# Miniprotein binders against p46086: the designs that were tried, part 8

Target 1, 378 residues: p46086
Amino acid sequence: MEVKARAPGKIILAGEHAVVHGSTAVAAAIDLYTYVTLRFPLPSAENNDRLTLQLKDISLEFSWSLARIKEAIPYDSSTLCRSTPASCSEETLKSIAVLVEEQNLPKEKMWLSSGISTFLWLYTRIIGFNPATVVINSELPYGSGLGSSAALCVALTAALLASSISEKTRGNGWSSLDETNLELLNKWAFEGEKIIHGKPSGIDNTVSAYGNMIKFCSGEITRLQSNMPLRMLITNTRVGRNTKALVSGVSQRAVRHPDAMKSVFNAVDSISKELAAIIQSKDETSVTEKEERIKELMEMNQGLLLSMGVSHSSIEAVILTTVKHKLVSKLTGAGGGGCVLTLLPTGTVVDKVVEELESSGFQCFTALIGGNGAQICY
Below, E stands for the ipSAE of ESMFold2; O stands for the ipSAE of OpenDDE; V2 stands for 0.75 times the mean of E and O plus 0.25 times the DockQ between their complexes.

## First folded at step 3 (miniprotein)

Design b9
Fold by ESMFold2-Fast, scan of step 3:
Structure b9 (fold): chain B 378 residues (1-378), chain A 101 residues (1-101)
Amino acid sequence: as target 1 above (378 residues)
Amino acid sequence: SPKVERILEWLAYLLELLEEQVEQLGDPEELKWALLALEYIAEMLEKAAEKLGDPEVIKQALDLIREVLKTAQELGSDELIRQAIRLLQDLAERLDQLSRE
């Protein structure tokens, strides 16, 4: 039996950093996916007492005997319930960490340890102690702010929950889940995100699970429907970032300059709300006119991010290159490096700008914004 | 021209950002990217000046800025990078005034 799932990454269209200070942020799914294939052994297979995890995009494989997993992770079969998402205790997480350490991760790949821990928690809670091979492929660069950890949690959870459905309807290609299944999936994915990030906001997993767009303000998440196609060039600077330090830096600037920074945060709130309204609008306004308004708002938002001190010379190099091609760009996420978004108006040819950016050492992706959330293929 | 005005506004924002980030240029890769960004800004301002009419003073200012950028690259000097940013900001302001006239 084989189940396939995929989940999109995300970008923050506007409102990053300012959202920490009470402004509205807008996030959208991107059509770059993490894929999970879950394979159970045939009933006739001999000596299949193992859980195997394959990370195909980086050519790594991990394998555990089910006996070792049962020994390390305390299990009470009476408390296992797929319909009730469960938080991983600190004691259980320590036991899982030992299982991960036993796989002897290379030093350069230590960033994978939390993702593998999340995999073991989600697998044992949803499936239990049954043999399987789980294959993961990701189109998303890790640590670049494109929601790779959330996409992993959502795609894993989708495959695991789908495998537990007794009746299966086989369709051609990828199928979206219904609202009830998406809600359950999103809650499980959030528990996985807690293992990776401690106190996740819920934004990344929600947009990955449901797709389309969300807006977030003061702990409230509102799902939005995009009523226009949006195409972005996403440029990865390949510059690492310290999100906590960047967030702290903005807070320190707000302490030093409270009135000015309050005005900056209020301006971002207005931009985020207007962007959401334009994209969700069913008005007679043409796509070209909406694209021009979005371009201007992205340009303004980048200026406000400059006022917060969260850009970077690598980000600015990308923006300067795209301006030469008459395009508008802004950082997405924490800044200080990471990814840059460039709006591609209808009919834009990207070959030359991509060649120029890649010759400078950057990584480029073209993506459609506000598309599908989690999907299953049987 | 709306296109010229928009470019000049963008360049002003970028120059303010680079000024704030100068202290981080101790990394040779960061310095390389900042210098490329400043060279690109100079090129865009030259193109804007050509479109608006090329006052001799604007060409002389660009030549000076390019000399400062070359010296900054050779010496790795944060202060020379700041000087180049200030000169580019002044030039962008003057070009913006011309475009609105």
Scores: ipSAE 0.000, ipTM 0.113, lowest interface PAE 24.3, mean pLDDT 80

Design d1
Fold by ESMFold2-Fast, scan of step 3:
Structure d1 (fold): chain B 378 residues (1-378), chain A 80 residues (1-80)
Amino acid sequence: as target 1 above (378 residues)
Amino acid sequence: SEKIFIWFEGDDPETLQEVLDKVIETARSLGGKVRVELEGNKLYIRVEGLPDEIQDRIAETVKQIADEYGIKVLIKIEEK
C-alpha cells in the first residue's frame, strides 16, 4: 500500500509581533510543500521488521528495528486511540532522543533531531509498531519562518491518518480531507509541533492543515477565503534569528514607550483587518486596484515593524533592492533576519530582481498565496 | 448570563493544581463565581457571573498562566 500526502508552508502577511500585544494578524498558506510518501511492505517481504525514514531533499536515511522502537517507546496497544491525540511525555521524549542519537546524525544536521523525534512519536501513536518506509521531501527552507516544522507535522499526520481509511479513494491527483478528518489531523499535528517547539501557538499547523488564510487575535482563529490571486517573491536572507529575544525586545520597548507602542500596535491591527477585507472582497474592484492597496498596506506595516525594532540590515538590503524595481516588501515572522515578502503585481517579471538578490547571497522563491491545505493521493 | 468552561490537561498533578489555583484567584478578583468539576482524569473550571468584556480578559489570562507552566488548556465560552 502507498499513500502520499502534502502540506503547505505559511507566511504572515501582517500583524507579526503586534499580535502578542492584542492586535490582529493574518497568515496564509503558500504553494511550497512538504511531501510525505508512506509505503507498507508486502506481507511476503523477507525483511518485515523495520521502520525506515528517508529525507530525500537532504539525502539522509534512518532505520530502526520495530523491536528496538518497542523497547524505547513501550505502550499497550489496547489503550491507543487515533481519535484522541496524545501528548509525548518528557520521559518518552528522552527515550525517543536515544533512538535518534543511535542513528549518528552529522553534527551540522543536529537541527533535524526534533523532527525525527516527532516522526517516531506520531508514527507509533497513529500506526503503532508496523513496518514501513516513510519518504519526506520538503520545498521549504528549515528555520526560515515559513512554517516548515508545521508542514512536516501536517503532511506526516495526513499520510498516517489516510493510511487507516478503510475504503480506497480512486484518483491520480491530490484531494483534500473533509472537515472532521482535518480537525483530527490538525490536533495530531499540534502534538508534533509541541515536540519541536515546546509551546506552539497552533497558528502554523492550522494554516497548513486548512489552507487558504486565517485571521487571528487574542487566541481566536477565523478562517478566511482569498478571492483574488496573490503572488509573492519570498526572499530568504539566510540570517538566523532568535525569536524569543526579538519578542522580548518588543515587550521591553512597549514598557519604555507605552503610549507610542500602543499606537503602533493599534495601527497594525487596522492594517491587518483592512488587508483581510481587501483579499476576501468579492466587490467590483479590479485586481490591479486591490494590488495597489495591498502594496501600500505592506509598506506601512514594514514601517511599523521598524518602529518595533525587529528589522535587520539583511532585511533592509532586500527592501532596498526591491525598491529599485518599484516593488514593495516587508519582513515576515519574527524578523531579525529570516524571510522578506515582496508583492508581485499581475504581469510582473522577476528575473532581474531575483538575479540581483541572489548575487547578494539571498535565496528566492515565488509563491501563490492562499491555496490548498493538507492533501492526499493514493 | 454566559459561562466559561476551562479544561486543563497535563501529567503533573502539582503543576495542574498550581495553574488551577492561579486561575481561581484571577476569576475571583474579577468578581466571578468559580466552580471546579472533575471529569475522569481532567479538571475543569466553570466561571459564572462575569460581564462579556471581562470574560475575554480572563480567557487571555488563563492562556498566559497555562503557557508559563507548559500546561494544555482548552477554553469554551458557552451561551445559555
Scores: ipSAE 0.000, ipTM 0.074, lowest interface PAE 28.6, mean pLDDT 81

Design d2
Fold by ESMFold2-Fast, scan of step 3:
Structure d2 (fold): chain B 378 residues (1-378), chain A 80 residues (1-80)
Amino acid sequence: as target 1 above (378 residues)
Amino acid sequence: SEKIRIYFEGDDPETLQEVLDKVIETARSLGGKVYVRLEGNKLLIWVEGLPDEIQDRIAETVKQIADEYGIKVEIYIEEK
């Protein structure tokens, strides 16, 4: 018995940083996925008393006896309910941390600890204490701001919830979940995100679960439907960033220059709203005309991000390279490194620009923006 | 500069995509900028940055490719 799930990463099209100061931001799913395969052993299988987690992209495997898991994470089966998402208590999280420590994770890979803890919490709450092998692989680079943690939580939750679906509902390809199941999935994924990030915004998991696009402002999320194809080149600078320091820096600049920064934040709000309107529009405007308008808005947004002080020499190097090919780019997420988005107008050839960026040590991906959310396959 | 608008009508989406790929390859090999929109069974292609002499050759090549796949195509040259 096998269940497969996948969930997309995400990017922020516009409004990063300014959204902390009351502006609107727009985020979109990208067609780079985290995949989860959940397999239950046959009754005749030898040693079917274990839970095994395989991380294929880094060739790591973890295994626990179900008896040991039950000792560390006790539960009352009468209160186990997959339809009611549950938060992991501080006491339970400490017990889970012991299970992770027992696997002797290398110091260089300690960043995996929270993801493994999330896996154990979600598995035991949704499935209970049953043997299985769970295989995870991801097209998303970790720590790059492309929503890899949320994609993990969403894909994992999708596989776990889908394991309860009857054989009569099984398909031969990737299928989307209905609205009720997506809502349940998203709430469980949010609980997983809490283990990884403490106080997540809910934006990353919502985009990954539902797909397409969202706009958000002052804690309010509005789902959008993209009515145009939108392709991006995503360039990972491979430069790490301190998000808290960058956010703090913008706030300090706003204190020193309140009138100028208020104008910057208001300009970003207008750009985000116009971008959302263009992408959502069903009018007769041609794709090429919409792409030209989006191009200008991205260029303007990048200038405003420079005004906020969140660019980096690595980001500027990417932008300088793409400008030579008459393309427009902007940072996505926190800045200070991380990823850069480059709009690819319909028919753009990427080979030469990718060659130049990769020769500088950067990692390149092409992605369709605003596509599918969480999907399952049997 | 003129731009070429190309309309395809196909009975099979996979065949239409294969024809689209070949048309894009041909236009790019001639140094043109290619813009494409697919609406159901209709394919709209815009080609920019090519001299008038080359536009006629692209139009003929597109018709030849479409004929090979049994797809009907209409090509229009538009002034910006």
Scores: ipSAE 0.000, ipTM 0.090, lowest interface PAE 26.3, mean pLDDT 80

Design d3
Fold by ESMFold2-Fast, scan of step 3:
Structure d3 (fold): chain B 378 residues (1-378), chain A 80 residues (1-80)
Amino acid sequence: as target 1 above (378 residues)
Amino acid sequence: SERILIEFEGDDPETLQEVLDKVIETARSLGGKVRVKLEGNKLRIFVEGLPDEIQDRIAETVKQIADEYGIKVWIYIEEK
């Protein structure tokens, strides 16, 4: 038996940083996916007592005997309650860390350890101690702020839960899950995110699970229905950032300049709300007219992010390049490096701008915004 | 370094858009980088960064999509 799942990454369209100060933000799924293939051995296969994980995009393979996994993560009567997502205890996480260390990860690849730990936890709690081969392939660059860890957790959980469904309709191609299954999936994915990030916000996994867009403000998440196609060029500056330092810097600026910064945060709130309204609108406004309004709001948001002190010379270099092609860009996420979004209006030619950006050492992707969440395929 | 040039020709912008979306999805699922150029009624898609085995798979999938939508397609594999 074979089950395939995929889950999208995400971007923040508007409202990053200001959302920490009470403004609204909008996040959207992108059609760059993490794929998970789950294969169970045939019942006639003797001597298959192993769990194998293959990371195809980086050509790494890990394998554990089920007996060894069982020693480290003892099974009991509470272990396989799939309808009740379970948090990994500190003691269990330490035991899982030993299983990962025994695989002798290269020093340069130690960043994979939390993802492998998440895999072992989710697999053993949802499936138990059964042999399988799990193949993961990701289109999302790790650590770039595009939601790669959440996409991993969502795609993995989707494959694991789908394999437990006794009555399933085999379709041609990718199928979405129903509301009840998406809710369960999202809660399990959040437990996986806790292993990777400690205290995740829940935003990344929610966007990846449900797809489309969300609006969030003061801890409240609202799901949005996009009623227009959106295309973005995503440029990865390949510049690392210290998210905590950037968040702290904005807070300190707000202390030094409270009236100005309150105005900045209020302006961002208005931009985020208007962006959400335009995208969600079912009115007769043409796609071209909506694209022009979105371009202007993105440009305004970037100016406000610069006012918050979270841009970077690498981000400004991307923006300068795209402006020469009459395109509008803004940073996404923490800033200080990371990724830049450029809106691509209908009919846009990207060849020359991509060549110019790549010649500067940046990595480019094109993506559709606000598409499908978690999907499965048999 | 291998490059696939895919050229579509059609009179319906909506159909060309649907085909473009499916081709981008397919190429990205296989780890490729996609670049697009629209010139009148011709849509050109460049796919880069993929080994020979994957190029053939994309070409096959693109031909199937074109047949499904009833549009004309030309696929060129550039040796580089």
Scores: ipSAE 0.000, ipTM 0.113, lowest interface PAE 25.5, mean pLDDT 80

Design d4
Fold by ESMFold2-Fast, scan of step 3:
Structure d4 (fold): chain B 378 residues (1-378), chain A 80 residues (1-80)
Amino acid sequence: as target 1 above (378 residues)
Amino acid sequence: SEKIEIRFEGDDPETLQEVLDKVIETARSLGGKVWVLLEGNKLYIIVEGLPDEIQDRIAETVKQIADEYGIKVKIKIEEK
């Protein structure tokens, strides 16, 4: 009757920006989740002709009659095939936008429109025109670069697909999906991401779906198995960033200084590969010894990101604060603001550094890196 | 996955680091995912991904490791 799903956000551990220029990058899941609860009404229940979406963390609720949805998205539900992920056409997306517009979103909440459109597309294509209540709650801050949109798409898809599994898992709480179901889930989540971002890379939804870590280079994604616990302090500077301008700036610097920038990109490639190798290693090297090497690689990577011109005064303020506590930090994602990662070695005391960062107006999270992907609970 | 939370209390950071290495490797050898946080003289270790039977085994192993180093330990197993 009730299905619960969750999906993690993600961070880029190394290789951001340089990956656009042929270097290797490494991304990892973080144990901050988006949760989705899917509830179908009892056959005897009254008012069972509606689809309801509840965004619990922001106290918003949307409701549509199934008749209105079917009118706006006219397709034969008998031809639906959940084993074949489908792209939302421009015409269908326009019709869905009308359904969202009819809910009269407050102006300050218009940023939710694409997420609600994604929900309507995924729900109607995977479930069809059946009544349900869907509840969403997220631990991920929106617009911070921690993969919140991908986590939403993955968690939604997991709940929707899990409702169709004939042999439901009983007991024990959260369970992972098998490889076949994860592949199907990831493809559907990618279709959802297209609605939100137009042309997504597929990286965010892949990390969220499969968990652990991935290595990517020149369009190829390789899944990695983390063989060590790795904990980070994630500091949100709350400074918005223009990703397109930052990417363009790096490219322009590469044109002006081709030899120097080629060396910078090659150095990043080496750092990303070594970082992945350390984390993936199954040898007898202690966790603390691996953490020391990772710390040095993160410090080097931040220096190279500064050479690319993508740091920011807010990022440097975070780094300066963490250095006073003998910790190493680097930006994650586009830079120019956004989030900063600080490695928390085994035995780290975080209370004072968090207090200093929060007193400067930053937001702090502690997260396990390389953990679980999409999970379900019945 | 069920969560097992392990808390150590001691005044010697060097001893806590040695205990951490052994506990982390033990939990990982049993297929668990482990993360740690130190706050003052209190060390928190969280283990997920292990079935109940295996969680009982790891709890006993952790107690033995703590006893070896003369550190006090408290273990909680939580279901979600």
Scores: ipSAE 0.000, ipTM 0.172, lowest interface PAE 18.8, mean pLDDT 81

Design d6 (at its last look DockQ between E and O 0.19; V2 from the best seeds 0.00; counts 0 for: pae E 20.9 > 1.5, pTM E .475 < .8, unsure alone 68.792 < 70, SAP 74.269 > 70, off the site)
Fold by ESMFold2, look of step 4:
Order: structure tokens, then C-alpha cells, then sequence
Structure d6 (fold): chain B 378 residues (1-378), chain A 80 residues (1-80)
């Protein structure tokens, strides 16, 4: 009667911004998840003619009659679409927008509209016109740059695909999907991301679907396998960003100072490649020695990000606080606020540094890096 | 060897000249070869002899500059 799925958020370990200029970037899954619960009603149940979406974190509920959905969305063979991911047409998206508009979203919640549209698209294309209650909740802070939209698309698609699996392992906790189903999942999740973001790179949904980490360079995505435990403190500065302005600022600096910025981008490329190599290595180097090398690379990357102009006073405050505890930090993502990563070497106790950061108004999470991707549970 | 072909269209010669100056500065300073062709109000700039990552950075920067000045731009990266 019930299928649960979860998918991780992500962080960028190295290479953000410079990747726009041809450098290598490394992204990794974190063990903070978005959860989707899919419940099918009994045939006699009161809600057996409706599709209901519940956003638990903000206590919002949306409901549509199946008749209304069927009227609005073009009939397609769900079997053909389910097995072969396709893009949502502009015409279909307009029809879905009408369904979302009928829910009368509060003005302060209009940012939800693209996510609800993606939900309706994915549900109808994978499940068809069947009643259900879909519950979504997330450990990922909204608007933090930790891949919340991709985690939603991946977790939702995983739940939808898993609902059609005949042989189910009950009571065994969370399990991963096989590679063939992960590829199908990732392609559907990418189509969902296109509704939200227009032209996503595919990085966030790929990391969320497959887990572990990926390397990205000039449009080419390569899956990596972490061979060491990595633990991070993630600090949300609660400062919003204009990502397009930050990206533009780096490009403008590169125009004004081409020789210097070429060197900066090359240095970041080298840092990203070395970081990936250390994390993947199976040599005799101890975890502690690898951690010290990673700390140094993170410190160097942050210095280069600052030289690109994408740090912020809030980020520097986090860095100065963590330095007091002999910890190394760097921003992750667009910068200008957002989240800061702090490497936690084996055996590190975070109670005091977390207390200091939270007393300054920041929000803290600990996370393992490079873990599982999408998982399902019955 | 790839090249970048950038085509602009506009009726304001001063704005087109500013875009041209910025593109030529980038390409020349980075060691690239620049060709300029003018057909009516369509300006075509071809930049060659730069590594792929620099060509992508030029393309992105040109789009930002064109947006700043309200100029239509078409950017094409080609094998020569």
C-alpha cells in the first residue's frame, strides 16, 4: 500500500565557478535526504478519486480530482512514456500551470508552482491517472544550494518507479536500485529538473540519483567512487544569493584581468583533480594523512574563490570561527552567502564549534559525503 | 582546431563598437586571431587559435556583454 523513497542533497567539493571557465568540478552526495511517501488508497477509501500532494515541512496540501487531471493533460500511453523518458511539451506545461493555479497558492508560496508542476508531470507520465497520496518532507534547508530540487525530482521518481515493482523486499530498510533502473530514474529526474530550471546541467540530479560523487568538466560528467569516509560540517549562513550576478561577476573579472584569472582557473582545475584522486585512491596512505591533504586543498580552493570575488562576510565569519577550532572551511556552490563546508577529521567532536556558529545565527548540520544515492523502502 | 563565430545584429554603431572592442581585447590579449566581417548591420567576429576553455569563457562573456547593451548575438563553436 505504501512505498517510500529518499534521495540525497549534494555539495560541491571543488571547482564551482571555475567550471564555467573550463575547469574541473567535483560534486558529492550528502546524507541529508528528501523523502517521498507514496500511498495508494483502498478501492473503497474516501480519497479513491483524487490525487493529493502533502508538503509536510510547511503543512500545505494540494488535491485534484482525477477527472480534472485527465481533462487537462494529453492522453499518452503511460507504458511507453514510463519506459522512455520524454520532455514536457510547452503546451502540456501550460495545461499543468492551469491545474496549479486552481490551487490558489498563497502569494508568499508562489515559488512552489514549478515544483508542483513537476510533480504533476512526473506522476501522470509514470503512474497515469490513479489515485494516491504523495507526502514530501526534507532534511535539506530550503534555498540553501544543497540540491533540494534535484533531490525532490529523484526521490519522487524513485517512489513512482518503485510502485510498479512486483517483487518487493518488505521490512528490510532502505535499498538501492540497480544500475538499469538508476539510469531510467536519472533520465526522468532530469526531465523534472528541466521544468524547474529550464536548462539544468544534469549534475545535481546525477549526484542525487547515483550517490557518491561525480566529476564535471566542459559538459562531461564522470561518476567517481569514494574510497574513504568523509565527514563535513555544513553551515547555512541564511544569506540569499543572486547566482547569475555572482557568475557574471567572475566573468567580468576574467575580462578585466585575463592573465591572473587564467592562472586562478588553472589552479582550481588542478585542485579539483587532485582532490578527486585522493578520495578515490586505494593506496596505503592512512585516512588521517588523506584528511590533512584534503584540508590543504580546501583551504587553497577557498582562497581562490575569494580571489574570484564570490565570498561574503557571512562566509568569512564561519571560516574565522572554525579556524579557532583548527578546522578548515570553504564555501560551496555560488557563494555570496549560502553554505560553507568544514572538513571534520576522524574523531572530531563538533559540539563547541556548532554552539558558536549557531549563537551567531547560522544553521549547522553534520553530514557524510559520497554516500548512497536514491533508495526505496517498503 | 575549433573557432568561435560571433554574429551581432543592431542599429546602434556605438554599442556594436563597444562590444567589438571588448571581444577583440579578450581575443588579442589571450593570443587569439581575430577576423571581423561587416554586412549591413550584421557584425561577424571569428576568433581562432585559443584553447577550448578560453573560447567557452569568451562565448559566455560576449553573451553577458550583449545582454548588457541589448544586442542580439549568435555564438557558434566550430571545427575548422
Amino acid sequence: as target 1 above (378 residues)
Amino acid sequence: SEKITIRFEGDDPERLQRVLDRVIYLARFLGGKVRVELEGNKLTITVEGLPDWIQLAIAYTVKLIADEYGIKVEIKIEEK
Scores: ipSAE 0.000, ipTM 0.154, lowest interface PAE 20.9, mean pLDDT 81
Fold by ESMFold2-Fast, scan of step 3:
Structure d6 (fold): chain B 378 residues (1-378), chain A 80 residues (1-80)
Amino acid sequence: as target 1 above (378 residues)
Amino acid sequence: SEKITIRFEGDDPERLQRVLDRVIYLARFLGGKVRVELEGNKLTITVEGLPDWIQLAIAYTVKLIADEYGIKVEIKIEEK
């Protein structure tokens, strides 16, 4: 039996940083995916006693005997339930870490450890101790702020849950899950995110699971439906960032300049709300007119992010390049490097701007915004 | 009904699926008046009750998307 799953990454359209200070933020799925293929041995095959994980995009393979996994990860079958997502205890996580260490990861690839630990936890809790080969590949650049870890957790969980369903309806191509299955999937994916990030917000996995868009403010997540097409150029500066330092810097600026920064955060809140309203609108306003309004809001938001101190020379270089092509850009996520979003109005040809950005050492992707969440294929 | 037939050059099923994904995304905003099917390297878009300029816009958009993936396309517009 084979099942395939995929889950999208995400971007923040507006409200990054200000959301920490009570403003509204808007996040959306992007059509760059993490894919998971799950294969069980045929019933007629010799008893296979191994669980194999293949990371296709980096040509790495890991394999464990099921006996060794069962020894390291104790479980009571009477307490296991796929319908009840389970948190990984500190003791169990330490045991899983030993299983990962036994695979002799190269020092330069130690960043994979948390992802492999998440895989072992989710696999053993949802499937149990059955042999399989799991193949993972991702279109999302690592560490770029595009929600790669959440997409991994969501795609993996989707494949695992889909494979556990006794009756499968074969569709033609990719199919979305129903609301009940998406809720269960999202809760399991969140448990995986805890292994990778300790205390995740739940935003990234929610966007990846449900797709489309979300609005979030003061710990409340609201799902939104986009009623207009949105296409973006995503430029990865390839500049690493210290998210904690950037967040701390904004907070320190707010302490030093409370009235000015309160006004900045209030302006961002208004921009985020207006942006969401435009995209959700079902009125007779033309797509071109909506695109012009969104362009202006993105430009204003970037100015406010500069006021918060979270831009970077690499981000400014991308913006300067896109301005020469009459395009509007803003940073997404933490800033200080990372990715930049550029709105592409209907009919925009990107060849020249991409050529120029790539000549400067940046990595470019085109993406559609607010599309599908987690999907499966049999 | 009007029918737009798009034929891709090449046999990379992953890249063809990506083009199809994006066409399906865009068709979502045109309601039930647009149906999209992929059969081998042939993409068929069936359109009902939309102005001619929207049909041309769809065809042009598909060309732009396919070009991003390095896929060459032939487009035929048939009225039935």
Scores: ipSAE 0.464, ipTM 0.758, lowest interface PAE 2.5, mean pLDDT 85
Fold by OpenDDE base, look of step 4:
Structure d6 (fold): chain B 378 residues (1-378), chain A 80 residues (1-80)
Amino acid sequence: as target 1 above (378 residues)
Amino acid sequence: SEKITIRFEGDDPERLQRVLDRVIYLARFLGGKVRVELEGNKLTITVEGLPDWIQLAIAYTVKLIADEYGIKVEIKIEEK
């Protein structure tokens, strides 16, 4: 039996940093996916006693005997609990860590350890101790801020949950999960993100699970329905960043300049709310007019982010390049590097811009904003 | 609601006060309920009512401030 799942990455459209200070932010799914294929061997197959994880994008394979997994992770009646997502205990996490260590990861790839741990945990918690080959392939660059970890958790969980769904619901092609299964999916994915990040906000997995867009403010998440197509160029600067330091830097600036920074955060709040209103609008306003408004909001938001001190020379280089081509860009996520969003008005040809950006050492993606969430294919 | 407890220890009251002012401002600015307790050279700030990501942001900010001033800090984040 083979089950396939995919989950999208995410971007922040507006509200970066200011959201930490009580402002509204808007996040959206992008049509760059992590793909997971789950294959159960036939009982007569040679590999009927192993769990194998293949990471195709980085050409790595990990394999455990089921006997070894069972030895390391005690099985009780509470171990397999598909319908009741629960947090991984410290004891279980330690046991899983031993299994990961036995794979002898190179030092340069130790960052994969949390992902592999999450895989082992989700698999054993949802499926149990059955043989399988799990193949993961991601279109999302790791560490770019495009929600690669969340997409992994969501896609993996989707494949695992789908393996138990009745054959009667098997359609041709990619299909979305129902609301009940999406809720369950999102809960499990959130627990997976906890293993990777410790204390995730739940934003990334929610966007990846449900797709489309969300508005969030002070912990409240609102699902948005986009009524307009948005396409963006995503430029990965490939510059590493310390997100924690950037967040802290903004907070310190707010302490030093309370009134000014309050005004900045309020302006970002207004931008995020207006952006959400434009995207949700069902009025007869032309797409072109909506795009122009969004362009101005993006430009304003980038200026405000610059004022917070979270821009970087690499980000500014992307912006300057896109401005030469009459395009508007803003950073997404924490800044200090990472990714830049460029709005692509309808009919825009991006080849020349992409060529120039890539010649500068950046990586470019064209993405649809606000697309599908988690999907499964049988 | 999560609770964050920040404890400072130092012999320089002026430095402690500076750290205190910054942390209190930040916590209040973010909408937290702040309790401050001073016992000798120990300052304890308790902040309640903030989301987890905000608590983390505060924690990192506090660490940076503490490092800047050379102050020892202990931070605990607890679920209520």
Scores: ipSAE 0.000, ipTM 0.208, lowest interface PAE 12.3, mean pLDDT 88
ESMFold2 (binder alone), look of step 4: mean pLDDT 69; pTM 0.566

